# Designs tried in a protein design chat: VH-VL binders against q9h9l3. Part 298

Target 1, 176 residues: q9h9l3
Amino acid sequence: PRKMVAIDCEMVGTGPKGHVSSLARCSIVNYNGDVLYDEYILPPCHIVDYRTRWSGIRKQHMVNATPFKIARGQILKILTGKIVVGHAIHNDFKALQYFHPKSLTRDTSHIPPLNRKADCPENATMSLKHLTKKLLNRDIQVGKSGHSSVEDAQATMELYKLVEVEWEEHLARNPP
Short names: E, the ipSAE of ESMFold2; O, the ipSAE of OpenDDE; V2, 0.75 times the mean of E and O plus 0.25 times the DockQ between their complexes.

## First folded at step 17 (VH-VL)

Design xc48 (framework fv_nivolumab)
Fold by ESMFold2-Fast, scan of step 17:
Structure xc48 (fold): chain C 176 residues (1-176), chain A 122 residues (1-122), chain B 107 residues (1-107)
Amino acid sequence: as target 1 above (176 residues)
Amino acid sequence: QVQLVESGGGVVQPGRSLRLDCKASGFTFSSYGMHWVRQAPGKGLEWVAAIRYDGRYTYYADSVKGRFTISRDNSKNTLFLQMNSLRAEDTAVYYCAKGTYRYDYTGYFDYWGQGTLVTVSS
Amino acid sequence: EIVLTQSPATLSLSPGERATLSCRASQSVDSYLAWYQQKPGQAPRLLIYDASERATGIPARFSGSGSGTDFTLTISSLEPEDFAVYYCQQSYNWPYTFGQGTKVEIK
């Protein structure tokens, strides 16, 4: 059977006034939540804003970080041919400058049954933090230190597992 | 409760090697960065080395680069510091310290061991 | 290397008095600064992290403030157990560095 992984990326601000989101960390976990990949990534452009409150990225993480082109190649080798789970995953793919087939993509921010289990409107886009608290009784993204992409990827996989059977059946009947 | 216990300290001659161990308990060792911090007799604190939760990233103070190696064995909940080419100025109490942030090796030290004394003398 | 300079070197006070300790950085460390307490023969104890956040179990009389290059640790009313050496530490950039310490001693 096709393997499944979950991904979460951290972005820093580059370009004019730091408004461009550039990849600075990527974490990939397997179905059981074990880490397959977790690297700090050096953007090709000067970092204007580390966005540390959200990204968890600090200047010291850039020491010995993997250059973007090399990291991108490593990441794509892991993702290719697998079912990839993420939350608002289009942002991660955009930062990676990568197209992943929609038939193999699972976005936990756009799965109506998951929102239903959390007592949220089925068509609303709910945050990972909210869904994780409601459904897993776990607080993530706490404090001022920023997010952990490992923790976020693990939470995303656990959330998907709650609806995996019914959602895969839905996708089989309604191919994207 | 979190506990860190250092061992391996002692008296050693200049130019020799020594290995320090730090046994951790009371937290998920494999999820946290770890550090070594030393303190020379009657002096202040000096950060020595850091290692990420998975061992993938390490960083060293300039005074020890090329001589000291930090490593970990997550299956044994143990942190190591291999000290080579020891000098008189390496004489200090060596503390094992737990990093504050989960899945990160940067930040602060929320728990410390009791320390182990390393004396480098002729 | 970022140098942290603490002042005063020694602060002589009586129980019940307010203690104000300074830490100055040679360049901006934003808010990535911590304060530690060390008693003779013991390991350091984390008091404050991220300039102003109190660590778990630390009494409310300890508070931290500041950003950039100037930081302050305040002990609002000294208890007998607070007479110790205090160190600041920056985590803004490698290598991590500590100040030289401020000794708070009984008058």
Scores: ipSAE 0.777, ipTM 0.896, lowest interface PAE 0.9, mean pLDDT 92

Design xc49 (framework fv_nivolumab)
Fold by ESMFold2-Fast, scan of step 17:
Structure xc49 (fold): chain C 176 residues (1-176), chain A 122 residues (1-122), chain B 107 residues (1-107)
Amino acid sequence: as target 1 above (176 residues)
Amino acid sequence: QVQLVESGGGVVQPGRSLRLDCKASGFTFSSYGMHWVRQAPGKGLEWVAIIRYDGRYTYYADSVKGRFTISRDNSKNTLFLQMNSLRAEDTAVYYCAKGTYRYDYTGYFDYWGQGTLVTVSS
Amino acid sequence: EIVLTQSPATLSLSPGERATLSCRASQSVDSYLAWYQQKPGQAPRLLIYDASERATGIPARFSGSGSGTDFTLTISSLEPEDFAVYYCQQSYNWPYTFGQGTKVEIK
């Protein structure tokens, strides 16, 4: 069977009024939650808004950060050919300027059985924070320091594992 | 219970080297950034260095850049500070300190060791 | 580097009195400011982080406030064990810096 990883990225604001989302951190964990990759990433454009309450990124993280082009190459090497799990993962792929095959992509924000286990409407888009609290009894994304992409990737993998058997069977019968 | 225990301090001549160890227990050492903070006799606190939870990123105060090296061994729950080219101005109690935020390269110091005295004197 | 200036250098107070300690930054540190207590012969102890959040196990008499460049630590009613040196610290940017300290001593 194919190897599976979970990814979570943090973005900062670049461009006019900081409205463009640029990659600033990427964390990738394996099936057991061990960290495979965790780098701060220097955007090619000036950072106008660190969005620190959400991203957890500050100016100090940019010291010795990996340039975007180099980080992108490292990340794509890890993701290629694997089942990639994420939450609202289209945002991560957009920030990476990357296309990952839908057949190998698992988005925990769009898995009806997962919402059902959390007593949420099946077709609603629930936050990672809410699903993690309901199903894993764990608080993530708390306080002023922002999100930890490592913790978010770990939580995302654990959430997927709750529905993995059921969802893989569904995808085998209903290919994307 | 979180504990940090420093060792390796002592009297050393200017220009020599010394290594400090800090043994951690009571928390998942491999998930937290670690720091060294020093305090010269009768003076205030001075931040020295940080190392991220995985050892991948480090940063140093200008006063020690190029002379001190922070490192860690997560399999042994141990933090190190290799001090080279020691100067009289490096005389201080050296504290090992735990970063507050899991998997972060920033933060504050929520737990401290007892400190180990380094005296650089001829 | 960001310079933190604490005032006053010394506060002489009696048990039961309120202590108000100030910390000013040479540039904005947003809310990335902590307060530490150090008693004679002991390691520092984290009291307040992110300007106003009380650390685990810290008594309610300790409170922090402020943002930007002006921060305050308040001890509502001094206990005997509170007579110590207090340091502020910023985590906004490298290098991390501490204030020079405020000594709270018994009258």
Scores: ipSAE 0.763, ipTM 0.898, lowest interface PAE 1.1, mean pLDDT 92

Design xc5 (framework fv_nivolumab; at its last fold request DockQ between E and O 0.87; V2 from the best seeds 0.88)
Fold by ESMFold2, fold request of step 20:
Structure xc5 (fold): chain C 176 residues (1-176), chain A 122 residues (1-122), chain B 107 residues (1-107)
Amino acid sequence: as target 1 above (176 residues)
Amino acid sequence: QVQLVESGGGVVQPGRSLRLDCKASGFTFSSYGMHWVRQAPGKGLEWVAVIRYDGRYTYYADSVKGRFTISRDNSKNTLFLQMNSLRAEDTAVYYCAKGTYRYDYTGYFDYWGQGTLVTVSS
Amino acid sequence: EIVLTQSPATLSLSPGERATLSCRASQSVDSYLAWYQQKPGQAPRLLIYDASERATGIPARFSGSGSGTDFTLTISSLEPEDFAVYYCQQSYDWPYTFGQGTKVEIK
């Protein structure tokens, strides 16, 4: 059986007024939630806005951060050939400048059975924080210190496991 | 209940080496950054070093950089400080301290050990 | 390196009085500041983090305020167990630094 990983990224602001989102942290966990990769990443452009309230990234993290090109190579090597789970995962792939095969991509922000379990409309876009609290009785993204991409990736994997059997069968019948 | 217990302190001559251990219990050690903080007798606090929850990132105070090495063994819930080329100025009580935030190595020190005394003298 | 300067060096007060301790940073540390209490022969104890948040189990008489370069720890009504040395610490940038301490002692 094909191996499955979950990914979550944190972005900082680059470009004019810090409006461009650039990768500054990437965390990858395996099926059991063990950390496979967790690196701070130095964007190729100057950081204008750390967005720390949400990203959890501060200038301290950049001191020994891995340059983007190197980190991207490391990350893509881990993702190749695997089912990759994320939440609003298109944003993570955009920050990585990468396209993962759709047949190997799982996005917990777009899984109708998961919304049904949370007693939400099937086509609603629900936040990771809300789904995690509702379905796992666990708090993530607590306080003012920003998000942890490790916690978020772990939560994403656990959410997917709740619907994995049903959703994998659906995708087998309905290839993207 | 969080507990941190330092050991390995003692009296050594300048230029010698010493290794400190800190055994942790009562929390998921492998999820938190860990720090060493020292206090010379009768003096204030000085931050020494940090290591991230997984050991991948470290940072050192300039006063110890190149001489001290922070490390951890998550399978044994143990933090280490290897202190080489010791100087009289390194004489202090060394505290093991837990970082406040999961999966980070920045922040504050919410739990401290009792400290272990290192005395460097001729 | 960010220098934290505490004032006064010593506060001599009686139980029941209000204590006001100051910490000034050599540059802005935003709100990345903590306060610790240390009694003789003991490890420090976290009181306040993020400038104003009380740590778990800390009595309401302890409060912190300030941002940028000027920070204050207030003890609204001193209890006998509050006579100790207090340190501020910044986590804004490497290396982390402490102030030199303020001793709060019985008058």
Scores: ipSAE 0.843, ipTM 0.924, lowest interface PAE 0.8, mean pLDDT 94
Fold by ESMFold2-Fast, scan of step 17:
Structure xc5 (fold): chain C 176 residues (1-176), chain A 122 residues (1-122), chain B 107 residues (1-107)
Amino acid sequence: as target 1 above (176 residues)
Amino acid sequence: QVQLVESGGGVVQPGRSLRLDCKASGFTFSSYGMHWVRQAPGKGLEWVAVIRYDGRYTYYADSVKGRFTISRDNSKNTLFLQMNSLRAEDTAVYYCAKGTYRYDYTGYFDYWGQGTLVTVSS
Amino acid sequence: EIVLTQSPATLSLSPGERATLSCRASQSVDSYLAWYQQKPGQAPRLLIYDASERATGIPARFSGSGSGTDFTLTISSLEPEDFAVYYCQQSYDWPYTFGQGTKVEIK
């Protein structure tokens, strides 16, 4: 359990019409939900759209934010060699421009036993908000001020812990 | 119930230093940004400084930059304001205030302390 | 810095009347504006945040509206405890700023 972390990232819009998703915040928590990393990240390109309603990022956060290249190095040092838990985690890895081994990746949006516990179709992609409400009786991503990547990472780790024993046994018998 | 209690106020001469403390209870202190807001006698509110839940980000009003330092000790649920090179215009009631959003230091102030008076005079 | 201008400076009304308070920003603050109530000798109390959201425990007679540069706080029917000073505050950009206040007093 010590070699496991959960990650959640927030992205802002850069490039033409703000259509490119660039990393603007990354939060990493340990198995117990303690924060290991939580920094605002300055994209190398001009921010066109903060997407604040979803990202929770405002221009105030960019003051003293860590440049992308430096933040990426810090984050990858934490992730390397660990089991990394996330929700729709391919989006986070894409924003980090990083490839994490599939054998060490756990995506709570693609774990059939987790959906089954929530009375949802096993192969459907359910939102983090829905699974957290159904299984943890906790409301996250509430209101119009944007998401908290710390809360999302903590919820993601707690969700994985509900199926950890069953899912690790499945992966041992059916390696990815 | 959420409570914030300021202490450390008093009368000081210009050019000297003073430290204010704010003891928090009734919420998870380590999860919220904290602010200092002041009010000169008979005047309006002036925002002074902010610190994020983990102490890693701070920002200051121009009038206090380089003279005041905000800090926190999450193990003691305590917020601090170290005030150096005090001026007559720093005379005010100083309030500590809790930020509204968990794990964020931007936003508004949903709970305030009772305030502590700092008087800078010779 | 963003300057917030409140008007009127003083509003003299009787209990049961409607109060309308204005706050204008020197530049757009989108909807990142809050309203606070302060009674003599007391700390401020959050009433409204994000221009129109009522804070926990705040009576329904308080409402906020507006966006951009023009904002309004409305008290639909004044109660005796509502006579106080009201401040607007923006969280759009550093440094955070408050208006100078509007005093709502008994006529």
Scores: ipSAE 0.837, ipTM 0.918, lowest interface PAE 0.7, mean pLDDT 93
Fold by OpenDDE, fold request of step 20:
Structure xc5 (fold): chain C 176 residues (1-176), chain A 122 residues (1-122), chain B 107 residues (1-107)
Amino acid sequence: as target 1 above (176 residues)
Amino acid sequence: QVQLVESGGGVVQPGRSLRLDCKASGFTFSSYGMHWVRQAPGKGLEWVAVIRYDGRYTYYADSVKGRFTISRDNSKNTLFLQMNSLRAEDTAVYYCAKGTYRYDYTGYFDYWGQGTLVTVSS
Amino acid sequence: EIVLTQSPATLSLSPGERATLSCRASQSVDSYLAWYQQKPGQAPRLLIYDASERATGIPARFSGSGSGTDFTLTISSLEPEDFAVYYCQQSYDWPYTFGQGTKVEIK
């Protein structure tokens, strides 16, 4: 069996009006929730909006942040060959300018059995915060300090584990 | 209940070394950044150093750079401050302080130890 | 480094009176400003963070305001236990710095 990791990224706003989402932190955890990677990342362009309330990224995090190109290389090395679990993971991959094979990707925002377990519509896109509260009885992304990509990645992995057997069987019968 | 207990303080001569320990309990130590803050007798507070939850990020005040080393052992819930080349001006009560935000090293100090006195005197 | 200047150095008041403490930063710290209380022989205690957020367990009589360079800690009605030294601290940039403190003493 392939190794499984969960990823969560935080983005800041770059570009003329800060509308470009640039990677500013990436956290990767293993199946047990152990942190494999957690780095603040320096975007190639000037940060216009730290989006701190959401991202948790502050100016001081960028002082010794890892340049994007370097971080990307490090992250890709970790992800290669792995089953990658994330929530709305397309955003993370987009920020990474990297696309993982669909067959090796697990997006907890698009797993009907997970939504069903949370008494949500199967075809709805539920937030990580909501699913985590409902299924794990844990509060994440609390307060005004912004998200923690480590906590979010851990929560994502734990959520997936709840439906892993069922979903993996489904995928085996219905390869993407 | 969050508890931080510093130890290792004492009287030392200039140029000597001393290591401070801070034993943490009542919270998930391995998830929080930790700080050292010192206070000279009758003076104000001075931030000394910070270490991220995993020890990968550290910052120091200029006054201690190159002489002090902050470290941690998460398996023992212990924060350390190795102080080398001590000077008279390093005389202070040294507090270990818990960072406010989980998996961060920035912010504030929501819990403090009782402090341990370090006296550097010839 | 960012220098925080507190005023006044000493504030002499009676119980029940309103205390207003000022903290001025040499440059903008946005809202990354905290207030601490320290009583003699004790460690500091976090009162306010993010300029205006009360820490857990802090009485409502403590309030913080301000942004940028000018901040204020207000104690609406002083209690006997409030007589102490108060420090502001910025977390905007490294190194973190404290004000020199304001002593609130009983008149």
Scores: ipSAE 0.930, ipTM 0.959, lowest interface PAE 0.5, mean pLDDT 96
ESMFold2, look of step 18: ipSAE 0.822; ipTM 0.918
ESMFold2 (binder alone), look of step 18: mean pLDDT 94; pTM 0.956
OpenDDE, look of step 18: ipSAE 0.919; ipTM 0.955
ESMFold2, look of step 19: ipSAE 0.814; ipTM 0.917
ESMFold2 (binder alone), look of step 19: mean pLDDT 94; pTM 0.958
OpenDDE, look of step 19: ipSAE 0.914; ipTM 0.953
ESMFold2, fold request of step 20: ipSAE 0.810, 0.816; ipTM 0.916, 0.916
ESMFold2 (binder alone), fold request of step 20: mean pLDDT 94, 94, 94; pTM 0.955, 0.955, 0.956
OpenDDE, fold request of step 20: ipSAE 0.930, 0.930; ipTM 0.959, 0.959

Design xc50 (framework fv_nivolumab)
Fold by ESMFold2-Fast, scan of step 17:
Structure xc50 (fold): chain C 176 residues (1-176), chain A 122 residues (1-122), chain B 107 residues (1-107)
Amino acid sequence: as target 1 above (176 residues)
Amino acid sequence: QVQLVESGGGVVQPGRSLRLDCKASGFTFTSYGMHWVRQAPGKGLEWVAVIRYDGRYTYYADSVKGRFTISRDNSKNTLFLQMNSLRAEDTAVYYCAKGTYRYDYTGYFDYWGQGTLVTVSS
Amino acid sequence: EIVLTQSPATLSLSPGERATLSCRASQSVDSYLAWYQQKPGQAPRLLIYDASERATGIPARFSGSGSGTDFTLTISSLEPEDFAVYYCQQSYNWPYTFGQGTKVEIK
């Protein structure tokens, strides 16, 4: 009944030795995979490590990037009151410095029926890349250019749709 | 097969305007950044402008900033370059080029059009 | 802006010989460097990206190496169709820039 969106964020390294993860890109797609939001985000702290192999973020993306405080406001406006789907989504919410209600959160890294469909142990934490290949026969996060948060958000939504009916029924009987 | 076809080139007087079109086919146009690259007769390549897959991010070479506008119509698989206040130095073959990375406007140019000649002369 | 300087300007060789082309950047571009081939009257063709990765359909005789400021394109054994102008390009920072080109011509 509630509107559903999927989110994926890219983080760069800030702070000592680049060990702090700071938001640098956020992509949000709707139920059908259409892009609702996709912006590069300028961290308030100096970027020490772009982590480009994973993030796909390079120096040129920071030109005309949206400052963190402004981007955070835009993103939260989209997420509020919606069912938000993500993969290991606690990392995205941490980077956003945001708390989303557990009752409206769906994490594809912690859905036992999804692992079961992929012939994986139900309680294991499987990567988005593995689940997408196994269940959708699609390769994501290929090559050295880094990940696409749009592609990852789209794959995450499609994965959730495979178990949506079963999982929503489970959550109705077992509220978080 | 990926194909990019430029059109709109011609002879134009200094100070006038011209619009170039680039029609794309053979790939998901809506997922890739697009670039314009030019080459003056007998000279090397000069990068001109870029636009992200959704049109929300653009960047221009300093030589054209404020005079040229890059845009796209994803429903028509068409890239545009609006060239205003043209100068003799803008005389070149203009190539439409596809960015290499899906949902990113940075990177390299894996496919190019045939080019369209723009001559700015009095 | 990052300036790319190619050397030599012209390389005169015979088929079967090894060609070595240099591209030097005015500041580090890490590995964000590509090589293009252009024949008269034609659009450029991507050969190498990310300093050393061959583009789809490009013959194994083409190889790229280097990082930071010093890059090399090598053609192990020149074929007749390899006589062309070669350009390097950096994607490290805006604006994107090309080298001035190296012409590989028949002796």
Scores: ipSAE 0.817, ipTM 0.916, lowest interface PAE 0.7, mean pLDDT 93

Design xc6 (framework fv_nivolumab)
Fold by ESMFold2-Fast, scan of step 17:
Structure xc6 (fold): chain C 176 residues (1-176), chain A 122 residues (1-122), chain B 107 residues (1-107)
Amino acid sequence: as target 1 above (176 residues)
Amino acid sequence: QVQLVESGGGVVQPGRSLRLDCKASGFTFSSYGMHWVRQAPGKGLEWVAVIRYDGRYTYYADSVKGRFTISRDNSKNTLFLQMNSLRAEDTAVYYCAKGTYRYDYTGYFDYWGQGTLVTVSS
Amino acid sequence: EIVLTQSPATLSLSPGERATLSCRASQSVDSYLAWYQQKPGQAPRLLIYDASERATGIPARFSGSGSGTDFTLTISSLEPEDFAVYYCQQSYSWPYTFGQGTKVEIK
């Protein structure tokens, strides 16, 4: 059996008017929710917009942050060969400039049984905050200080565990 | 009930070392950044140092950089401040303080210990 | 480093009066500003964070306002327990800094 991790990344705005999303934090947790990786990441381009309300990233986090190329190598070493769980995980992989095999990817924003348990339409894309409140009775991403990628990765793993047996059996019968 | 209890303060001569401990209880210590803040007798507050929940990131005030080391042992819910090459100007009550934001070391100080007095004099 | 200047240094008022305390930053700290209360022999107590958010258990008579470089702490009607020293603190940039304090004392 393959090892499973959950990932969540925070992005800041770079480029013209801060419209480019660049990786600024990455958190990876194991099956039990223990932190395996949690680093602030320095984009190669000037940060125009910290997007702090959502990212939780502030100027002080960039002090001693790991340069993007170094962080990317560390992160990919952890992800390679593992089942990677995320929420709207295509955004995280895009920020990492990384392709993870679909057969080893689990996106909690596109798992019909999970939406069903939350009394949501099976084909809708529900936010992590909504699913976590409905299914785990836990509030995440509260207040105006920004999101915690550790908290988000932990919630994502716990959500996946609610449907893991059913979804893995579905994937075995219907390989991506 | 959140509690922070400092210990290790005392009287030391200039140039010597002292270690302060701060024992935490009543919250998940391993999830919060921790700070040291000091206050010289009759003076205002001065921020000293911070450490992230996992010990990975630290930052120091310029007045103590290279002399003080902040560290933590999450298995013992204990924060440390190793103070080397002490100067008369380091005389102060030292408070340990809990950061406000979970899994972040930036922000404010929502709980403080009672403080421990460090006196550097000959 | 960002310098925070508090004014006045001392505010002499009677119970029931409104207290208005100012904190000016040498450069913008956006809204990353907190207020603390300290009584003699005690540790500081967080009152307001993010310029205007009241900390848990803090009475409604305490309010904060401002952004950028100019911040205010208001105590709408002073209670006997409110006579203390008040400090502002910025969390915008390392190193973190505090103002020099405003002492609110009985007239």
Scores: ipSAE 0.824, ipTM 0.921, lowest interface PAE 0.8, mean pLDDT 93

Design xc7 (framework fv_nivolumab)
Fold by ESMFold2-Fast, scan of step 17:
Structure xc7 (fold): chain C 176 residues (1-176), chain A 122 residues (1-122), chain B 107 residues (1-107)
Amino acid sequence: as target 1 above (176 residues)
Amino acid sequence: QVQLVESGGGVVQPGRSLRLDCKASGFTFSSYGMHWVRQAPGKGLEWVAVIRYDGRYTYYADSVKGRFTISRDNSKNTLFLQMNSLRAEDTAVYYCAKGTYRYDYTGYFDYWGQGTLVTVSS
Amino acid sequence: EIVLTQSPATLSLSPGERATLSCRASQSVDSYLAWYQQKPGQAPRLLIYDASERATGIPARFSGSGSGTDFTLTISSLEPEDFAVYYCQQSYHWPYTFGQGTKVEIK
């Protein structure tokens, strides 16, 4: 009944010693994996550490990047009222400084049936890379050039679709 | 089999316009950044412009900024370079090149077209 | 803009010899440097990316090294098909730039 999207964000290090995670890219895909939003985002604070090995963000991406305040407004417009799928999604929401209702949030790092299909302990937190390889036979986050938030969002949506019927039924009987 | 085929080159007078097309096949065109690189006769390579997979981000070399426009039509697997206010120094073979990283426009050029010659002369 | 300077301009060698080509950047490009080979009348061919990674299908005799401002392309034992012009390219900052090229020719 509600529209569903998947989100993945890339964060760079700001603040003292680069320990603060600040939003630097956000990708949102629809149910079929088509890109609805994909922007580089300029943090309001000085970037201390691009964390390129993980984020895939480099200085050249910051040229013509969207300021955080504007990007946040665009992203929230897309997310509001929709079922939002992500992996360890609390990190994305924290970087967005956003609260999304638990009833409309789906976190593929905390779905016991998904771990069960992957032959992993139901209460373990498995990485997106591991679940994608085990269940979709696909390698993501390959190499040293960083992750693609588009690929990660697409993989996250495909993983959710493997357990969607079962998990939506569970949530209907056990509302969060 | 990845293939890039340029077209639209020719002889044109200074101050005129010309549009180059690049037809792509053998890969998911809509997922990769695309570049134009040129080479004047007997000279080295010069990077011209880039466009991200979705058309949202572009960048140009200073020598062409304000005169050239890069664009793409993902439904037709085609990259374009609109060249306005052409100068004699724009004379070159123009190569269409595919970016290496999926869903990113930064990086290198793993596949190139055959090139199309643009000659700007009176 | 970042200027890339290649040396030597021309390298005259015989088949079987080792070729060592240099590329120097006017400022640090970290490891965001690639090497291309171009033969007369042909488009360039990617050999090495990220300073040291071989592109798909590139023979093991080609290797790249370096970081920051000083980079090297090495061909361990020249084959007849390796006599060509070689270009370095940086992807660290816009605009992207190429070196002026090194021609590897038969003695």
Scores: ipSAE 0.822, ipTM 0.917, lowest interface PAE 0.8, mean pLDDT 93

